# VHH binders against WD repeat-containing protein DWA2 (DWA2): the designs that were tried, part 36

Target 1, 350 residues: WD repeat-containing protein DWA2 (DWA2), of Arabidopsis thaliana (Mouse-ear cress) (q6npn9)
Amino acid sequence: MQGGSSGIGYGLKYQARCISDVKADRDHTSFLTGTLSLKEENEVHLLRLSSGGSELLCEGLFSHPNEIWDLASSPFDQRIFSTVFSTGDSYGAAIWQIPEPYGQSNSSTLECVASLDAHVGKINCVLWCPSGNSDKLISMDEQNLVFWSLDSSKKSAEVLSKESAGMRHSLSGGAWNPHDVNSVAATSESSIQFWDLRTMKKNNSIERAHVRNVDYNLKREHILVSADDESGIHLWDLRKTKFPVQELPGHTHWTWAVRCNPEYEELILSVGTDSAVNLWFASASSEHKTSESPVEASRQRVNPLLNSYTDYEDSVYGLAWSSREPWIFASLSYDGRVVIESVKPFLPRR
Key: E = the ipSAE of ESMFold2; O = the ipSAE of OpenDDE; V2 = 0.75 times the mean of E and O plus 0.25 times the DockQ between their complexes.

## First folded at step 24 (VHH; framework vhh_7qbe_3)

Design BB1 (from J3 with S47R; at its last read DockQ between E and O 0.85; V2 from the best seeds 0.86)
Fold by OpenDDE, last read:
Structure BB1 (fold): chain B 350 residues (1-350), chain A 115 residues (1-115)
Amino acid sequence: as target 1 above (350 residues)
Amino acid sequence: QLQLVESGGGLVQAGGSLRLSCTASGRTYEMGWFRQGPGKEREFVARINPSGGSTYYADSVKGRFTISRDNAKNTLYLQMNSLKSEDTAVYYCAAEGWSYGLDYWGKGTRVTVSS
């Protein structure tokens, strides 16, 4: 039974790696995506799911001057988002504002609100404070974290603090702790680093090779999920970081990214270079029933893989849950294909 | 720092074949071949995803060139068949390392197709 792709597709003209939920849009299920073109002109697409959920429409197409390697929508304003970009010779990051849909002004031009120009090295990501009421953001390059305050009215960003992670660490990304606005996880080739933003110090770390991506569980305060290239997916209890509390096999090739569902604490999505999206059920039940023999525990291991979406022709690098409709997610393959899928059939029965 | 070394270039007659190799000093993710002909700008030739399951080609080389990779050997290949004079160029290997983008480039290998 060739499980026909039940997903809604949208094709970008160019390659792409970044997609973000527009969390601040409470009226629509919307996503932002950016392109990677070797040509000087790139695009940001505002995509909206139709009210009936049957179509994905481009609500806005905007010109972006450079290749977009990271894109994140602000949690407080649906018109504000960040990009990390490459000019070929340099790297940068900026905050943008989508023009108001008012009158016929066909101006498909993004307004630059602020440049995040405190980095000398290759900037990797921009993280927005998850509280939704904060104009704070973090940017990271290979060695440094920069903490910013955005003033939208002044169209400026101010550096609040800056700290180096040290030369031995190549920072590649991270996640902001939704349960503690003073805590950020940063990923490197050799570790997950936990930073206190109040002190701008690393207070803890998990030593693990090739951690590509991390995401916090939004419902479980101490759970962090990581995607590792070869070792798959790991769930971590931040109170006990010596070992993961659960391991998932991940993908048939490299696991690239993971996203925890915003509403359903047991649901995790992952993407990989095997050109697939996997939906997982992760039961971090701390209750280690001590009594069952390792052998019996291994047998009853219910296949945590709920579903696999494989109708992609290239590596899937972009992944985002909808915050508005937490059973919907968007995925993005490198060839510029966006797919919207529903996981309704797999939701836990309340 | 990741290093890339191309090999396999040379002189070949039109209609002939060559196989290029690119050896990386470490793990690579996205990889591709580019070429620069005399008096021309560098152009895209082919790319391959990390697993090797997905390949893409410039229109000018489709059906003639095949990109492949052996991750165990950290090696990228370009099989070039039915070579034309227009294929004369320095061929460059590019790779994505731990960080995003094709940041690593080889020194190139010269391919000359003689009529």
Scores: ipSAE 0.909, ipTM 0.963, lowest interface PAE 0.5, mean pLDDT 93
Fold by ESMFold2, fold request of step 25:
Structure BB1 (fold): chain B 350 residues (1-350), chain A 115 residues (1-115)
Amino acid sequence: as target 1 above (350 residues)
Amino acid sequence: QLQLVESGGGLVQAGGSLRLSCTASGRTYEMGWFRQGPGKEREFVARINPSGGSTYYADSVKGRFTISRDNAKNTLYLQMNSLKSEDTAVYYCAAEGWSYGLDYWGKGTRVTVSS
């Protein structure tokens, strides 16, 4: 029964926790992922989906000295990406350059183009500015948000601003608003915090326990989706944050990550510690309306779960849509298994 | 802060069984057991995901040890069967809290397997 899955698989030799699409790759659908190993040198894998969409090819294999807990490709340069790493007492975040754009080499060393050395504790994530200036980054530890300017030519990163998130919060991650480059959301054990980067002040907050992950809708300017451990998935209209505009069940255990589709505004993916990936149709309330067929409108409004992908042997922690082919996504389970799936059967025709 | 307390260690004859427990003072995510034998470095024994549905074992203990968890009690277990002299070690419980990584460790419980 193994190998009967519809998805395209790729196995890492070690545990893994993070995966990112290579958004800036205009020629190929590709992803970056990294390993967690205490005994062996860690690896970054550059993976490319074949032209026919039938297999996932390793285009690059790069050594990394520490366990990789978060990884993000630059939205503007396919050769540039960040890692967040922590092994024992050693921790950090760095910006790396892939030495060749697309090569099949047996071993390559990444060039470190900057280190993000302004944190007093473990770094939880690095966020790239999604539009506008390609040299701007945010990094977060449990207590602090740091805003950076990257200078690739000098191989350095400069702190533009640093601010404390406040007592009694433990920041875990966030997302940069694609509709307002001055706005970021940060997740914590107790809230979603909204930060204005011009002032480095929190200008709004949604009080909710154990918020693990958030993502902005690329097509609906005011819609944010969040994942909570106990209560699943919530959609928020940021103009009126007192109550969510929709809630989805999430997973039979804790929901770990949630991602809005970059082109199909009603599609949301989630992953969780129940070893599943769930595809959702979510229509948030808004002023504008689109016409739908009676059959699709009835089906979609009654049952928001379009599909559940359950052929995993471990918790699924990594999730990325392809920006180049928005019907394609990659998932990553903790045992190091990458799976590529297509959601084409669930798309509206056209 | 999250605290872990192991119990259940002791002296046992070869071929015998023991069950170790680890109680956590709060919510835990990934959890595992590690051990350190006399004159050896600490080594991985077993891990279990947050739901309890997925487990992984070191080759040296596969088929003899079973990891499990009771999330209502915030408790991790290690059932050790068919014990051998090589299993003699201090056994440590480790857990992931809100932030990633196995940052929380118990003080350990000693298991001695007599011949």
Scores: ipSAE 0.822, ipTM 0.923, lowest interface PAE 0.8, mean pLDDT 88
ESMFold2, look of step 24: ipSAE 0.746; ipTM 0.892
ESMFold2 (binder alone), look of step 24: mean pLDDT 88; pTM 0.902
OpenDDE, look of step 24: ipSAE 0.872; ipTM 0.945
ESMFold2, fold request of step 25: ipSAE 0.806, 0.794; ipTM 0.919, 0.914
ESMFold2 (binder alone), fold request of step 25: mean pLDDT 88, 88, 88; pTM 0.903, 0.897, 0.903
OpenDDE, fold request of step 25: ipSAE 0.906, 0.897, 0.904; ipTM 0.962, 0.957, 0.961
ESMFold2, last read: ipSAE 0.785, 0.814, 0.763; ipTM 0.907, 0.918, 0.896
ESMFold2 (binder alone), last read: mean pLDDT 88, 88, 89; pTM 0.903, 0.904, 0.905
OpenDDE, last read: ipSAE 0.904, 0.905; ipTM 0.961, 0.961

Design BB2 (from J3 with S47H; at its last fold request DockQ between E and O 0.86; V2 from the best seeds 0.84)
Fold by OpenDDE, fold request of step 25:
Structure BB2 (fold): chain B 350 residues (1-350), chain A 115 residues (1-115)
Amino acid sequence: as target 1 above (350 residues)
Amino acid sequence: QLQLVESGGGLVQAGGSLRLSCTASGRTYEMGWFRQGPGKEREFVAHINPSGGSTYYADSVKGRFTISRDNAKNTLYLQMNSLKSEDTAVYYCAAEGWSYGLDYWGKGTRVTVSS
């Protein structure tokens, strides 16, 4: 049964790698995405799901001068977002504001609120403080973390602190701990590093090769999920980091990214270079019920894979849950295809 | 630092075939071929995703060129068939490393198609 993708599609004109939930939009299920084009002006698309959930509409189309490699919407203002972009010779990052009114005209110009120009190396990500009350953000290049304070009224960003992770580590991304605003996880080729922002020191690390992406469980304080290229998905208890609590197979090629559901603590999405999105059920219950009988342990291995979405023609790199409708997610394949899907049939019965 | 080394270039008659190789010193993700002809700007030729399941071609080479990869060997290939004089160029391999973007480039291999 070729399960026809019940998803809603939207096509970008160019290749793309990044998509973000507009968390601060409480009225609409909305996503931001950016394009990769070497020859043409790049674009940021504000996409909104219709009230009936049947259509994905471009609410706003904005010109962006450079190729966009990362995009993140601020948690406190639906008009504010960050991009990491190529400058030809290097990479930069900036904070942008969507002009008012938006949605009435195409090719509106974004207002640059601030440039994150403290990096000499290749900047690769911007993380917003998950606290809705915070104007703090972190940027990372391959070797350095920079902690910023954004003043939207002054249209400026100030460096609060900067620290080097050392030359041995090529930082590629990270996640801000939603349960501790002073803690950030950074990914490198060889480890997950945990940084204390108060001291700007690495307090702990998980040694793992090719950790591509991490995400915190929003409901469980000590659970971190990682996507590893070849080894799949790992759930970590940050109190005991020697071994993962659970391992998921991930994708048939490389697992690229993982996202924990904002409301349903057991649901995880992943994307990969196998051109698929996987929905997982993961129960971090440390209670290894030592079921005494090896036979009973074998029977209860419920396939943690709930569903696989495979209606993509290229690698899927972008992934975002909706904070407004936590059963909705957006995915983005490299060819510029955005798909909105619902996981309602797979929600745990309360 | 990721290094790319192209090989397989040479002199070929119009209508002939060549196979280019690009060997990477490590793991690569997105990869592509570019070329620069005499007095011309560098242009896109072909692109391949990490799994090899998705490929893209410039219109000028579509149906004649085939891009492929062997991840176990960290090698990218370009099979070029039905070569034309217009295909004369230095061909460059580009790759995405651990960090995003096609930031790594080879030194190129010269392909000359004679009439």
Scores: ipSAE 0.891, ipTM 0.954, lowest interface PAE 0.5, mean pLDDT 93
Fold by ESMFold2, fold request of step 25:
Structure BB2 (fold): chain B 350 residues (1-350), chain A 115 residues (1-115)
Amino acid sequence: as target 1 above (350 residues)
Amino acid sequence: QLQLVESGGGLVQAGGSLRLSCTASGRTYEMGWFRQGPGKEREFVAHINPSGGSTYYADSVKGRFTISRDNAKNTLYLQMNSLKSEDTAVYYCAAEGWSYGLDYWGKGTRVTVSS
């Protein structure tokens, strides 16, 4: 597959802010995205990469009543996904089911499986438990974290617990630890907070200003990556969080999102308000590292930036690797442009 | 909490120019200008991304208005040239803060274009 400037494009009619890999689609490389329109009905687009990998097709188009600010596909059911929405004074988060069969020429109405109605303010994100056939969710507003149990057959969501993040509020997002389902990282203006879901208490924090996004490494149990506005990208060993184990420069403006590759543990993507996507090689190793000789040190990568994709007209806010084809990623810029790229030219030989 | 204060409005003759400013009390992300004419609904004018590198304009002002920002001063600008009678409105600055969405609005500055 080509690399760089020949990415596969798809245009949404409206501004957009979020995109998600349909991880549970084992048959196709698929993504979900949603629109931001104040004057017209919003849309959710189900996008599928063609079998030859040469075009991105809209496999389903569904109406959504509100502007969609966050969207996440269920890791276990390709027809189930969450949205976080806000339009004027109307806000919320909900779990939706894609009807079957669906047609591209008609806007079908999504079935609402559950509303996450335990917040008194605007919801910032919904996180799906990554383990097993789990029915567990976390939702966050600026001050509160709510832990849910979803029952799709009864079309209900039950609050299991709710806790305040404290008086230093401003939670903005987070990630669920795939190596410990009792642990969630939450981002805020001042810190990364680590929550134990068994107790609903903060066990640890990393104090850093303007942390926008975090992601866990799926192959390296103790590695978390973070993005903050001005300091770029940091890799953390969760066993000792006083200092990062590696720093990457990020973007020429603010780094908005960061994603660890699901199969190639050294690959990290980032996007930013400089209208760029950056591909990084992160050489931080496990604690069982062999001492390097001068020859091995000379082969170690001096510049961690493998590639920069700059053919965008607006800030890039959305980013997702494909779990099915881990050399494929999707990006989304604010003007509604989705781009699929392959990183095959940059893969190390396994 | 984030505060936005517009300035630079006034009375101007058709064909003239004005420069509006909006000073933010803190960090801002997406920003834009909106306006509300007499007896009309509020409408979009222009927006600019956090770096200042991407801009977009309503068709009615394209080519005549220029949005810009100075991030060192936390200030948003709207340069309005070739003003027309239909540009008469209260102009509002809007911004995204830490959380998504244009949640922060100024109280507006009045622009009156006379023949």
Scores: ipSAE 0.781, ipTM 0.905, lowest interface PAE 0.9, mean pLDDT 87
ESMFold2, look of step 24: ipSAE 0.752; ipTM 0.896
ESMFold2 (binder alone), look of step 24: mean pLDDT 88; pTM 0.897
OpenDDE, look of step 24: ipSAE 0.780; ipTM 0.898
ESMFold2, fold request of step 25: ipSAE 0.041, 0.027; ipTM 0.353, 0.363
ESMFold2 (binder alone), fold request of step 25: mean pLDDT 88, 88, 88; pTM 0.903, 0.903, 0.903
OpenDDE, fold request of step 25: ipSAE 0.885, 0.887; ipTM 0.950, 0.952

Design BB3 (from J3 with S51T; at its last look DockQ between E and O 0.81; V2 from the best seeds 0.77)
Fold by ESMFold2, look of step 24:
Structure BB3 (fold): chain B 350 residues (1-350), chain A 115 residues (1-115)
Amino acid sequence: as target 1 above (350 residues)
Amino acid sequence: QLQLVESGGGLVQAGGSLRLSCTASGRTYEMGWFRQGPGKEREFVASINPTGGSTYYADSVKGRFTISRDNAKNTLYLQMNSLKSEDTAVYYCAAEGWSYGLDYWGKGTRVTVSS
């Protein structure tokens, strides 16, 4: 007999590729996710973890006009989020507001706060500035970055600047540096590019093919983690980018996303097209009876893979830690299955 | 850019079988087959994930068609069994490239099912 259940599940009716932590929800552990229906009608689901932590509840179900390929909750307003969408020849990115209930609401209609109408091709991602005093966004298509100022009360978004990354890069995504709000990393087929938003100029690049995803470590100022198709997961010290400081095996197929834990600086999650979620402990440490151990010996001490979650039926594309409860994460597989897990068994015992 | 070339179409009697192939010139992620019958809109037939481990089928073909892929050869297949006259269509291969979405399409291969 199985002694305990692993994850808490929730099923979307349609295929799906994106999920986001509702970071600004200080009352509940919540996530937003969206669907890839062949119908013109798609759905955004607002999901809340129950008080007992045993159930994932749908708090809101909202119509969305097109297939949702990327979704991000505002770090500062739990009702505001972005989508990147495409259906046939139609594409775009927009900022949405979830309806405010006066009592418990059954409204199903999202209000469009702004459309990000400055791109000449499909938009691949929208990044929110992590600063508490910033209303800034970055959007990317295959070749361009657009820097925006958002005014949600006036329902407008203004282009502050726009710049080309180059024709041969095919930008796919990125991350905003939480330690320097003027710095953004952009991923592409050929490199990770580091942009200075004050000048809209690349000031560094890591040349590596097929980098799908990156994330900054919130606790380690100069550490970036990357996922690429060829070699898995790499940790970089941005002060010396010629070689990674650590490599992790990743997945038995392509590593699609990596996420640094917001509170436990050595925990990294990854998801992949091998239908797995992997939890990693990334540290250069030595545990001997003496403190005089060579650094070389410490690298051989432990297997960095803490756990592998493999009970999925399709590629896992979506991944988010909860900022409110940093031992909780959500994953999303392509068949529309959302799973909540706790990593508490792997945390240090004080 | 990524190119997709279908082959294997032709004339076949009802109840017969046919195997379609689609060769990609580069890396592909999600892939699928679509079809367009005379005077009809293009419709989904089947799709397959990057490893080949998960497949999806339209109700009209479930149990009769099998999608598969050989990643070493960058080739997608559709095995079509128990063919019916309503399966007559131009069949298109579609693939996701580096950017999301099924943006790359072949020119199609014609399948005609006759009594």
Scores: ipSAE 0.692, ipTM 0.870, lowest interface PAE 1.5, mean pLDDT 86
Fold by OpenDDE, look of step 24:
Structure BB3 (fold): chain B 350 residues (1-350), chain A 115 residues (1-115)
Amino acid sequence: as target 1 above (350 residues)
Amino acid sequence: QLQLVESGGGLVQAGGSLRLSCTASGRTYEMGWFRQGPGKEREFVASINPTGGSTYYADSVKGRFTISRDNAKNTLYLQMNSLKSEDTAVYYCAAEGWSYGLDYWGKGTRVTVSS
């Protein structure tokens, strides 16, 4: 049954890996995506879902000087976003502003608000403080975390603090704890590190190899989900980090990213190099009702995989839930294909 | 640190074929071939995704070159057919390691196509 992708597609001219929900856009379901062209000028696309939900439109196309490896929209301003990019000789990160009017600008030029120039090493990611009112951000290179304050009015970013994660760990990314603005998770080749931003110290770690990506559950405090290259998806209770509370198979190849739904606490999306997006139903509630009867235990094995979207021709690297419409997500495959999908049919019946 | 070692370069006559190999010291994600001809800038040749299921080619080599990989051997290949004088270059293997980006490069292997 070739489950015809009911999704809405948009094609980029170039390869791409990064997509972000425009969280601050309360009027539209919008996404930002950046290209990874090795040959040409790169682009940032502002995509907007039509009011009818039937089309994905390019609201804005902007030139970006370098290939984009990471992109994240600010939570406080729909015009502000960050990129991590290759300069040919090194990697950089910058904060950009979409010119006015938002989405209607004939200007194809992004305004650089600030450069994050505190890194000597290869920058991997920029994280925005999840609190909509914060102008704080974190950048990470392979060995260091830098905590920033952004002043949009002054078009400057100031380093608040910097700390080394140590040479033994190559940092690859992370997530900001939405339940604690002073806590950040950083992923390395060998562990998930939990950092206190007040002290700039690592307070705890989960020892797991090849954790590629992490995301916090927005509704459940202390729940972290990880995407692991080979071992799939793990749900962690941060109060008990010795073992995951749940394990999901992940993908048939490498699980690359995972995203918790912003509204539906049980819904998780994952993407992988198997060219698939998976929708999972995961309940952190360890209440395994030990139903005494082996027969009843066998019946209730609810397949945690709700749906698999496989209509991709390359690895899926980009994934974003809509904050405005939590039943909508965007995925991005390396070939530059954006797909918008709805998970409405899979939503828990209230 | 990920190391890439190219091999298979050499002298070949126009119209001939050559197969390049690149062996990685560890796990690689995205991989690709680049080349730099005399007096030219380094240019993209081909890339391949982690599974080997998707490939991309420069227009100049499309239909003539085939990129493939053996993940079990951590090896990238470039089959070059119908070689032209314009294909003369040092060919470089590039790979994405644990950290994002094609920032690992081999030392290159020289391919010379004689008329």
Scores: ipSAE 0.814, ipTM 0.917, lowest interface PAE 0.6, mean pLDDT 92
ESMFold2 (binder alone), look of step 24: mean pLDDT 88; pTM 0.897

